# Designs tried in a protein design chat: miniprotein binders against Uncharacterized 14.6 kDa protein in sodA1 3'region. Part 7

Target 1, 131 residues: Uncharacterized 14.6 kDa protein in sodA1 3'region, of Leptolyngbya boryana (Plectonema boryanum) (p51586)
Amino acid sequence: MQTLAQMDILVVDDDPDTRDLLRFMLEDEGAIVTVAPNAKEALSLLERELPKLLVSDVAMPEMDGFELIGRVRELPKGETLPAIALTAYAREEDRQAALRSGFNDYLTKPVDPLELIRLVQQYCLAFPPDA

## First folded at step 3 (miniprotein)

Design P4f (from tH with E26R Q27I R30L V31R E33M E34W E37A T58R R61F E68R)
Fold by ESMFold2-Fast, scan of step 3:
Structure P4f (fold): chain B 131 residues (1-131), chain A 92 residues (1-92)
Amino acid sequence: as target 1 above (131 residues)
Amino acid sequence: SIRVEVTIEHPDGSTETYTFEVDSLRIALLRLMWILARAKRLGATSVEIRITADDEERAKFIAEFAIRLARRAGFTDIEVTREGNTVEVTAE
């Protein structure tokens, strides 16, 4: 399988253990990972510079992932930023809600490392830097 | 390589089995963490873990890690058996 060498990825989750685990999984494949503990800090980072991929928890205090993705889609060049939702809910209606809100895809928590890497490769390697 | 098979028994008596083979120790440990966290979240009544590695010491290391995860998940009755490069851990 292909590497994630030097792909800039932003991971947003209010749980520090989850952030650390996701960061380690992605960095093991060569990604450059920035983490944010909440949507407000994520937006501050995104307004400065967009990563190649956003991975965000849906269920966060104050501003949830649905509100976050809505704000992201309004940023300059944010309309096309690939985004993956992390959700504790595996029901079809919850999955469709994530897609309707603006996410490109979703993963169910706790996140399977192999599923995460596979899905991230799918979205990161679709837009090579020199193509 | 590292081959792992984990069977989770649910409260209703049904079972769920995960089987994977990887070359990365890190990925093997991360996937074990994910499976055992899932078992805890679902209230599993037992887990059975079979680990086969290229050498006995590597299999033991992974098995010790799995035992720590099982204890963290709330299992208190843990049995370990070894045969060559294969270690089986049962926890309930």
Scores: ipSAE 0.014, ipTM 0.216, lowest interface PAE 8.2, mean pLDDT 79

Design S1 (from tS with E5L T7I E21R E48Y R50F T52R E88L T90V)
Fold by ESMFold2-Fast, scan of step 3:
Structure S1 (fold): chain B 131 residues (1-131), chain A 92 residues (1-92)
Amino acid sequence: as target 1 above (131 residues)
Amino acid sequence: SIRVLVIIRHPDGSTERYTFRVDSLEQALQVLEEILEEAKELGATSVYIFIRADDEETAERIAEFAIELAQRAGFTDIEVRREGNTVLVVAR
């Protein structure tokens, strides 16, 4: 059953294997996935059209995920875009930093596909579009 | 070249990831067997194997072996997703 049918999701991660794995998992649930290898390319895409959800690595060179989410929250309609942080850090304070920076939630790397899908469903299905 | 990503979920909820790149089918099968044997010894609850090869035939051969290894490790629910030169094997 495709539980994420037609949901536009942007995945940002500097690791191509992680991007492809996440794309496979989300597309299997029916999502339409766009991938970006860095924050600058992600911002270029977000300025053109906002997805329903952003999934972003926090530890990226040049512009990290914290700077990215700050920029996203300044975009028109970007203030309310659901965003999930992907973090390699096991410490609670590092996860709290992601939330404080503007992300709605977080997942610890390596990403468990089931945890990702459940969390994505929560954010994509919790706010149905107003008629 | 062959690229493989393996994510192993342990009974306590923790995960381990393995990524490797090799230039031969034989090397890929050997490394994958070592990883799946470790997963079996640790009593892993799920394993995700992502395979990318230079061609579909090579990816499929690795996927077939990965499925066999997952079965030997005790997984009974095995899903396979294919897309060109890439294959995802999900074992639970």
Scores: ipSAE 0.016, ipTM 0.278, lowest interface PAE 5.4, mean pLDDT 77

Design S10 (from tS with E5A T7V T19Y E21R E48A R50F T52R E79R R81F E88A T90W)
Fold by ESMFold2-Fast, scan of step 3:
Structure S10 (fold): chain B 131 residues (1-131), chain A 92 residues (1-92)
Amino acid sequence: as target 1 above (131 residues)
Amino acid sequence: SIRVAVVIRHPDGSTERYYFRVDSLEQALQVLEEILEEAKELGATSVAIFIRADDEETAERIAEFAIELAQRAGFTDIRVFREGNTVAVWAR
C-alpha cells in the first residue's frame, strides 16, 4: 500500500540523478512530486503554491539551501512548511547548521530511501491532538 | 510485482533514466543486466538503482546482482541501503 497518497512534495537538487531517484522513491509511495534544479526555480514555484513538504539540497551554486529556506520561512504559510535538508557532509556541525537555518531535519547523501519515507511520514501525516 | 529505477551518468555529463515494472525475478535480472552492460560499454561514471519487490528475498537477489554488475563495470565506491523489500544501490 502507498503511504504518501496524493502528498504534494517539492524536491530541489542541482544533481539530476538525485532528483530522479528521489522522485521515483516518493512517487512509488503515492506522492505527487515536483522537481526543481536550483533554488531560484524552487522559490518561483513556492511563491505560487506551497507543497506539503520541501526536500532541498544544501550545497547548490548561486543560491544555496540555507538562503532558500530563509526566504521560504518569510512566505505566507511558509513559516511552518516542513523542510528536510540534503547534505553530503556528515559532521555534526554541518547537520546542526541546517537545523539552525530553518530546516526541520536532515538526510545525508546518498539518501537512504527508508529514512526519507520515515521523515516524510513524520512531518506530513502528523495530526494535531485537538482539532 | 518488481519496480526498478536506474539512473546512469555518462562521461559527457548526460543522464539516462530507466523505469520498469516486471512480474518475475528473472525478467528483472535480465533487464537490469541489459541496462548496466550498455552503461559499462558507454563508460558510465555513476549508476543509481532503486528496487522494490513484493518480498525481501526478491529485492535482495536483485540488489546482489546489481552490485555484481556494478563491480564488473569498474565501480569501486558502492553504497547500499536495505530495509525489507526496498533496496537502493549507488555506484561510482
Scores: ipSAE 0.055, ipTM 0.421, lowest interface PAE 5.1, mean pLDDT 78

Design S11 (from tS with E5M T7F T19R E48V R50M T52R T86K E88L T90Y)
Fold by ESMFold2-Fast, scan of step 3:
Structure S11 (fold): chain B 131 residues (1-131), chain A 92 residues (1-92)
Amino acid sequence: as target 1 above (131 residues)
Amino acid sequence: SIRVMVFIRHPDGSTERYRFEVDSLEQALQVLEEILEEAKELGATSVVIMIRADDEETAERIAEFAIELAQRAGFTDIEVRREGNKVLVYAR
């Protein structure tokens, strides 16, 4: 797998272990990672400036990932922000619900770090700075 | 060179990270054993061991030892993902 050179990523997850693990793995590949423990903090960061990619847990207290992505799609320039959902939902219907809510892709929890890196690389290649 | 990262989750939910880079298999096995022995003593509930070596054979030898150490530490659910010279060991 290739490095994620300077890819600016926001990771949202209420589990601190998941945040640290994902930050670990993505930064090891060259990404610039910002983390948020909940949707409210994530939305505050997104209103200030947009990353190149959003990776968000779906199942969070207070405001879930479906509500978060809906709010993101309403932000200026947030309509086309690539977004990956992290979901514990086993049913295909629930996974498809994430896509319909505005996410571009999904991964099941517990997250396979190599699968996440591969998926993120696809978005990095689709939006290179010099293309 | 050999690059190893160990992510450890403790019983209270706190996490600990170790990263090291060495040039010999013997050094990698020694450092990894120290880390996982300490994790066992502290009652770690999960570990992720990420191994990157110069070749597939070296990565596999370290991965086999990591799996053995994880089993000795009491982990019963061990998943391994192999991609050439990269191996991830996930133990719960």
Scores: ipSAE 0.046, ipTM 0.274, lowest interface PAE 3.9, mean pLDDT 78

Design S12 (from tS with E5W T7V T19K E48W R50I T52R E79R E88V T90I)
Fold by ESMFold2-Fast, scan of step 3:
Structure S12 (fold): chain B 131 residues (1-131), chain A 92 residues (1-92)
Amino acid sequence: as target 1 above (131 residues)
Amino acid sequence: SIRVWVVIRHPDGSTERYKFEVDSLEQALQVLEEILEEAKELGATSVWIIIRADDEETAERIAEFAIELAQRAGFTDIRVRREGNTVVVIAR
């Protein structure tokens, strides 16, 4: 089933296997996925056009996901962009740090595809024509 | 039912992707074995296997088989994540 039809999603992760896996999961549900291998390339893409949702690894070389989300939130149209953090650690402190930094939610790596799809569905709401 | 996603990374950096859905444990094991045997022959550098079943026991049975196949294929770094009826196996 294509539950994410036409949803534009940006996936940021420095691991190519993770990027390919996440793209595969989301595209299987109909999403239009753009991938970036680091925060700098992600920012370049975000400055040109914002997706409906950002999925970003927090632990990346040079600029981490916390710095990335902070800069995204400074963009006028980036203030309310739904963003999900990907973290390798299950510690409560790490999860709270992601939320405090500006992410709306988090997932622990390696990612459960159904949990990812569920979260994407929850955060990707479009206003109805008669809102 | 049982859903399985497999992502195979080849030595040249390309990836090959499989998705299948079956209604029996036996079918899941047969299809997965075929995919992983081909990956071994092609010299795959990593394999990601995502298993979603109707119950945790079925997902675990398939994951255990996948881990054994990965070990036979020469992968030495195998990580497993479990969350309800979903198991993710990463072999490098």
Scores: ipSAE 0.043, ipTM 0.390, lowest interface PAE 4.8, mean pLDDT 78

Design S2 (from tS with E5F T7L T19R E48L R50W T52R E79R E88I T90R)
Fold by ESMFold2-Fast, scan of step 3:
Structure S2 (fold): chain B 131 residues (1-131), chain A 92 residues (1-92)
Amino acid sequence: as target 1 above (131 residues)
Amino acid sequence: SIRVFVLIRHPDGSTERYRFEVDSLEQALQVLEEILEEAKELGATSVLIWIRADDEETAERIAEFAIELAQRAGFTDIRVRREGNTVIVRAR
């Protein structure tokens, strides 16, 4: 079950339990996970070195996920970085807001590990299942 | 089916991870008890349990059992997050 072997992923969430859970889910599939507790630390890391995928909570204090993704998209190599939003809201309006802000997709919390892994594979696999 | 993830944090900061999928409530309770009993013996400082079942009642029964086990292990800060057939229990 190492379907994400050596894939470098940055996870941003202000809740340490959520960061631990997401890291656990992704590392169980072989990913190399870096975690950040807030958008400012995430942006500092992204300016130095880009991961293959960004997974970010939307609802964070000070700088939220919408502001974070907007700034990421302005980085020279950040325009095409795959990014998945994590939100507590399940409504279609909230999904559309995340997409309009620059995220490629979204997942609702609490995150389903299979939904997370399938979505990560969709954006990062060299050979997609439905090629 | 019933899917469970368990993340255990040890006193030295290291973590231990468990992932299992079973088809009966009885099996889920047995496996979870074994994991949490070992965590207690090793002096774990926190435990995070993610549970998904085919229905809300089954997920709640497993979560209630996990909470009881955590309380018996000496954890006093227990928080639970519920959404449909998914329940997350955190104890420290």
Scores: ipSAE 0.029, ipTM 0.354, lowest interface PAE 4.6, mean pLDDT 79

Design S3 (from tS with E5I T7Y E21R S46R E48F R50L T86R E88Y T90L)
Fold by ESMFold2-Fast, scan of step 3:
Structure S3 (fold): chain B 131 residues (1-131), chain A 92 residues (1-92)
Amino acid sequence: as target 1 above (131 residues)
Amino acid sequence: SIRVIVYIRHPDGSTERYTFRVDSLEQALQVLEEILEEAKELGATRVFILITADDEETAERIAEFAIELAQRAGFTDIEVRREGNRVYVLAR
């Protein structure tokens, strides 16, 4: 069964191949995925309508994921939006920085799509989509 | 049965996705080899294959051979992961 059926997810990553891969895997599990190539475009989408989950790369040029999540938490109803950070940094201090910045969870790059799906499923169960 | 989902990124930026089923481990390995060889011949810049088997033992065997099959096809950047009865293959 598609455990992410109709879960609205926004994926932000500056690498098009990573965006395509993550979108493919999440959509195969039934999710409705929107992708953005940078934080500015992500914010434009988020200001119009919030998804059920945000998945964002941390290390992006111009506006990074830390700045993005900080601005998301200031949006109407954005304070409690579940957010997962994708980070190339394996050091504990960098992981803690992501959580302190406002992310709810993190995964290290290169992202294992099966690990991402498992983590996203946990959020889907905690925040089920509208009937 | 074994479910195979294929995602291919072509040189012109276009993407192709298709799904099919096979009935044995032998057939799964054969089609995995064919997919990787054809994708490489077409100049694919990225190939993602998700295989869902009926049991973990079959998935484990597929994962064991996947790296070798991708290398034989000519890919140099290969990632193979297994979670339970699922096998993920990424080649570029």
Scores: ipSAE 0.018, ipTM 0.305, lowest interface PAE 4.9, mean pLDDT 77

Design S4 (from tS with E5V T7W T19L E48I R50I T52R E79K E83R E88F)
Fold by ESMFold2-Fast, scan of step 3:
Structure S4 (fold): chain B 131 residues (1-131), chain A 92 residues (1-92)
Amino acid sequence: as target 1 above (131 residues)
Amino acid sequence: SIRVVVWIRHPDGSTERYLFEVDSLEQALQVLEEILEEAKELGATSVIIIIRADDEETAERIAEFAIELAQRAGFTDIKVRRRGNTVFVTAR
């Protein structure tokens, strides 16, 4: 049973454990996952080809997830790219900041794998398959 | 040198996460056994185990033990994925 069959997803997080968890969970559901350890590498990948979904940590050194999503929204076709924020902060203010910055949704770290899959399905399965 | 993350799904739908870092294979096997035995006693419906070690052989030995423990706990759908020094085990 693969609910995310052949969906291209980019995962951005400076923590290798989080990258591995997200990649494994999404690939187990059939997704094609690309990972980036920082926003700069993620932006380089996004400028070449947009995925169907972006999952990005907000708390990264140098360029944070808020700066990243702002730049993504300026890319051609990037304005409507579904994006989920990963945040270690439990405060409502921080969660609202992620949404205001341009993310469509958020998940709290440590990430619950079933919450991740459910949320990713919500954003990926709302679109028809790519031609 | 060995880092293990275990996610446990309980019958009521709640999840529990364990993270440990140890420097010996024996310690990793001991801690993992304690976690999975507790999961079994609590009737866990699924477990996810992520193993990262300094080398592939160490990660594989821990993964093989995790698979054995999951089988003994009654899980029948066990999947393993490998990527360098990281091994992912899911059991349901």
Scores: ipSAE 0.120, ipTM 0.454, lowest interface PAE 4.5, mean pLDDT 79

Design S5 (from tS with E5Y T7R E48L R50L T52K E79R R81L T86R E88W T90I)
Fold by ESMFold2-Fast, scan of step 3:
Structure S5 (fold): chain B 131 residues (1-131), chain A 92 residues (1-92)
Amino acid sequence: as target 1 above (131 residues)
Amino acid sequence: SIRVYVRIRHPDGSTERYTFEVDSLEQALQVLEEILEEAKELGATSVLILIKADDEETAERIAEFAIELAQRAGFTDIRVLREGNRVWVIAR
C-alpha cells in the first residue's frame, strides 16, 4: 500500500510545536521521524546518515533553510535527497527562491498535514509517475 | 470507537503524550474539553490533538465544536483541520 511505513524522514524547524506536529502526523502514517531545531544540528545528523526525505523550514535564525539545502546538495549522495521547504512566504517569487536553492517542492505555513503526507508519498513512492 | 491522541508541550520544553478511546460523540467532546482546560490550567504552551472517529459525520461534528472548546479553555491561536474521519486540533 501507499503508506509511509519505515520511511526515514528528517524534520527541521526552529519551532518545537511545528516539529512535534509534523512528527506526530508522519509517525501516524508509519514514518520514522528525526527532528532537529536548527540547520547546524540537521547538518550534523545528515553527515552521519541521510534520511529518505528532508522537510525543512526556510526561515531559521543563524543558518536558514536556503543555506542548509545548499550544504545538503554538496554531501555524498545528498544531491538526490528529496527535500520539501516549509515557507511562510505568500509571494510566488519567494516560493520560486526555495526551488532555485535546491528544494524539490514547498509547502506554505501553517502546514496542511494531508498535503504534506501527499507530497511525502509522491517523493517516496516506488515507481513515481513523473520519473 | 473514537481514538484521541494528545501531545501537550510545557513551558520547560518537555512534552507529555496520552491516548484515550471513547465510544460516543458526547464522550469525545467531553474528553476534548477536559484536555484543553487541563492543559491551559497547567500553563501548557501548546496542545496537539488527533481524533480518529468511526465515520466522517462524527469527525465533522467534532471539528465544528473544537474551535469553541479551545477558545473557552483560553487558547487564542487555534487551528482545526479535518480530512475524512480525522480531526487535528492545534491550540497555543
Scores: ipSAE 0.042, ipTM 0.398, lowest interface PAE 4.9, mean pLDDT 78

Design S6 (from tS with E5L T7L T15R R17Y T19F E21R E48R R50Y E88R)
Fold by ESMFold2-Fast, scan of step 3:
Structure S6 (fold): chain B 131 residues (1-131), chain A 92 residues (1-92)
Amino acid sequence: as target 1 above (131 residues)
Amino acid sequence: SIRVLVLIRHPDGSREYYFFRVDSLEQALQVLEEILEEAKELGATSVRIYITADDEETAERIAEFAIELAQRAGFTDIEVRREGNTVRVTAR
């Protein structure tokens, strides 16, 4: 069964391998995934149309994930957009910084795609297709 | 650079994945063959393979080999979808 049928998700990460892995895993669950290589591109996409969920790397060149989420929370209807941070930081203070910046949740890199799928399912209200 | 994601469905409903990056066509085939051989021995019910390369021709070559490997493993229902430099092969 596809557990994320027709959920629109934006994935932001400067590493193309991570973007592909996450995109394909989420698409295998039925999600409609858009990817962006940096925060600037992501913000441009978000200003046109909001997804149902944002998944973003924190550590990106130029504009980081903290600045990105701050901008997102200023957008119309962006205040309540579910957002998951992807972080290389294992310290409690860094984890708390992601939550304080506006993210709803976080996952530590390297990301286990199965952990991401379980977490995404908690934020998605879509139901699997009837048998 | 060649990036491959293999998604495996098992008879008990469990799921498994393998993601790898290689620099040559031959390396991609060697790794794919190992993964698909193990999946076959475990009785996998389906396999989905995503192949991304630097150009469409390279991705298509790898997809051709992936299809052949899937057929040798006993899968008979094979679907292929192409999008730019990425080819998806689904075998059931």
Scores: ipSAE 0.094, ipTM 0.469, lowest interface PAE 4.2, mean pLDDT 80

Design S7 (from tS with E5R E48F R50L D77R E79L R81Y E83R T86R E88L T90F)
Fold by ESMFold2-Fast, scan of step 3:
Structure S7 (fold): chain B 131 residues (1-131), chain A 92 residues (1-92)
Amino acid sequence: as target 1 above (131 residues)
Amino acid sequence: SIRVRVTIRHPDGSTERYTFEVDSLEQALQVLEEILEEAKELGATSVFILITADDEETAERIAEFAIELAQRAGFTRILVYRRGNRVLVFAR
């Protein structure tokens, strides 16, 4: 019953509890998850090898998710990397800002695990780019 | 009916998954207790429990049992997510 078998996913969030929960949920479905506590470490990982999907918190200190996604879109083959934003924002305009900045979709925090898995299936199984 | 999926993370990073389907709260409690007792004996570092029932009330009652069992097994950090007739319990 693993729906995300061997899918390489990078999760970026400054909250260790959120990273652990997201990793556990995705690994439960068969994904191979790498976690990063901030955008700088995420960029270092992305420069070495692109995952099949990026899941990133928007509100991080120093470099936020908006700046991170902008830089990801400049990387070789990063233009089409599926990316999901994690946002604590209650307002629709803030969520639309994430889409305009380059994310393909968004989820509000606290993350609904079933909605996360549904979106990951949508972007990884229907849109699995070849490296 | 009631369907429960339990994923146990071991100290070495490996995971084990159990899935069962039963027709009563009593059966769900008994099976969950057996699984979590085994997890505790093996030194599990976290447990992921996904509950799907016929309605929200039934799922919630099973989730409360799962939370109590996790606490009895020594897990101190428990997160619960609810979506209709489905409930996820993450204990570590």
Scores: ipSAE 0.040, ipTM 0.345, lowest interface PAE 4.8, mean pLDDT 79

Design S8 (from tS with R3L E5F T7R T19I E48R R50L T52Y T86L E88V T90R)
Fold by ESMFold2-Fast, scan of step 3:
Structure S8 (fold): chain B 131 residues (1-131), chain A 92 residues (1-92)
Amino acid sequence: as target 1 above (131 residues)
Amino acid sequence: SILVFVRIRHPDGSTERYIFEVDSLEQALQVLEEILEEAKELGATSVRILIYADDEETAERIAEFAIELAQRAGFTDIEVRREGNLVVVRAR
């Protein structure tokens, strides 16, 4: 079933295999996926048009995911954009760091495709349509 | 369960996608072998297969056999990577 029909999602990760996996999984559920290999390209895309959801790696060279989400929250209408962090660590401290930085939630790498879809569905379908 | 995501690139630039859910290592290896053989018969320019296993031991076993299966199918440019439960196979 296409639970994410025509949902516009931006995926940011410096690893091409991770970008391909996430895009493939989300597109199979009907999503329209844009990918970016780094935070700078992601910001350029976000400044032009906001997606319905941002999925971003935390550990990237030059500008990390924490700096990226901080910049996103300063964009017009970027304050309420749902954002999920991708992290190599599942410790409570890492969860708190992601939430404090501005992410709504997190997933550990390597990403479980079924967990990804459940979480994306939660944030895309639970948020009010006029918010 | 084990999830298998397949992307096959054709000479005309088109791509085919398949998703399989299987319940055992043996089934995962059978699907992997079948897909690699079929892609080669179709003249595919490249194949990418991503496998998310139930546990790391299963993923490690799949990664061990993936290169041999791709070679037997006739591919010469093969990359296999594993991160925890995830195995990525690229063949051209």
Scores: ipSAE 0.035, ipTM 0.371, lowest interface PAE 5.6, mean pLDDT 78

Design S9 (from tS with E5R T7F R9L T15R R17I S46Y E48L D77R E88R T90L)
Fold by ESMFold2-Fast, scan of step 3:
Structure S9 (fold): chain B 131 residues (1-131), chain A 92 residues (1-92)
Amino acid sequence: as target 1 above (131 residues)
Amino acid sequence: SIRVRVFILHPDGSREIYTFEVDSLEQALQVLEEILEEAKELGATYVLIRITADDEETAERIAEFAIELAQRAGFTRIEVRREGNTVRVLAR
């Protein structure tokens, strides 16, 4: 069974092993996953076509995830795109920073595959959303 | 029959993915134990095992024993979830 059948998800992370792991987990559930190694490539993809969900590392060289989400929220139709932050730190200040920057939710690294799938389902399949 | 899919992330970044099928609950539990013990011995960063059984009763029993098997192998962070006939075991 594939609970995320045909869901378009963009995964952004500068670590290729993390990208492969996340892609495996999501594609195993039926999602259509596009990966980007940095924020600039992610923005180029987002300007062309919006996915159903963005999953992004916050700690990336050049442009970090906080700057990325800020720019995403300013894109046409990017204002309401569900976005999940991946953070290496489990400190409350880091969690609040991600939410304040524009992410809808967060997950701590190393990413728990079951929690990732749960959050993705919550933001892509819930009716009513958040109620 | 019972279908087992395994994903192992090793500390050097290498990945193992494989799928196989077994014919009984007893075989499924034995293979699950073997996989968990082997992955722990190799220092795996993540072990994700997805098991799909022919019926819900078999899946419930697999989920029930999965935590014990993962603990015996030495894992300290274990999550087991069942959705119908499918059981997911995440150990790290």
Scores: ipSAE 0.014, ipTM 0.276, lowest interface PAE 7.1, mean pLDDT 77

Design X1 (from g1 with Q19D E22L R23I E26L R29D R58E E62L R65L)
Fold by ESMFold2-Fast, scan of step 3:
Structure X1 (fold): chain B 131 residues (1-131), chain A 81 residues (1-81)
Amino acid sequence: as target 1 above (131 residues)
Amino acid sequence: STVRITVRFEGDDPEQLRDAVLIILLIADELGLDVEVRVEGDTVTIEVRGLSPEQAEEIAELVELIARELGLEVRVEVRTD
């Protein structure tokens, strides 16, 4: 257990149950999880200090995840921050939209805990191509 | 006709609650079912829709087994959709 020991992760989702579930999954593996209920609060947190990974819902009121990731990529050192999109839609078109907007990858809701942990390991613990 | 099942697990061990959720999510994924999960402190509520009556009976039996093995309290409700 604790495969994600001390890894700082920011989870953004307007649904409190989803935030609690994701926090539960990630903290069980040792991650340090900060949650934000909307993109505005997420940006305020990100402007002060970047996490190792961003996990964000796409479909949020006011500022959606696409607008959020665009703003993140403009922050100092935010250009290379790993980011995973959470989407309710399994259509290939929607998946491609997330990648085009600046996310590194995506997960479909409801989130499979094993797939989430696998992606987090891939983006935060992956070795360079020649290592 | 399709049915839905609502499962409520309760327990004070976060690892056991997580394991229960993981098992159900893996099974639902294999069956191509969408699952809604809600976490409230020491309680987890899971709702699965679009089930056949046979699938609902199998899942109800399975969640009782999971609760027994993991030391969790469980309540199950099945409704016609």
Scores: ipSAE 0.000, ipTM 0.158, lowest interface PAE 16.0, mean pLDDT 73

Design X2 (from g1 with R18E Q19L E22I R23L E26D R58L E61L E62F R65E)
Fold by ESMFold2-Fast, scan of step 3:
Structure X2 (fold): chain B 131 residues (1-131), chain A 81 residues (1-81)
Amino acid sequence: as target 1 above (131 residues)
Amino acid sequence: STVRITVRFEGDDPEQLELAVILILDIARELGLDVEVRVEGDTVTIEVRGLSPEQAELIALFVEEIARELGLEVRVEVRTD
């Protein structure tokens, strides 16, 4: 189904298998997915063209997702880019840290495909945006 | 170390069982994974090897959702290889 038809999404995760799985989930709904293996490459892509949504792992070597989102919020139009954090932590404190760092929402790994699609629809298809 | 996941789908609708297999094979193809499929009447068993624990958990959630949407019963077993 094309529920997310023409929706440009950037997925950032240092694990290639996780990137492939997330891309499959999103492309199955019609999204156009770009993947990046680390924050540096993600920033390079974001400086050229902003997607409609950023999905980023928090725990990455060298530059983590918290540093990444902070820098994204400094880019032109990056302040309002919807961003979802992927975290391995189920603790409320860790979830709140992601939100405080600038992410709009979070998902706990392993990612539930329907929860992912629901959040993408919430942040990209809703008008006005749910902040 | 790597893990193996065994998924068993059960249902009375052959069309829904076939669709479940197609969806799992599609994801396995995307990830470059080797899959064994065994069909026995109202039951389909799918085994995937060489997974990380994280990949196995993601696949488990995905197959549970497929079963829910297609009205199938599902059993998932994860074992260390």
Scores: ipSAE 0.000, ipTM 0.124, lowest interface PAE 17.7, mean pLDDT 72

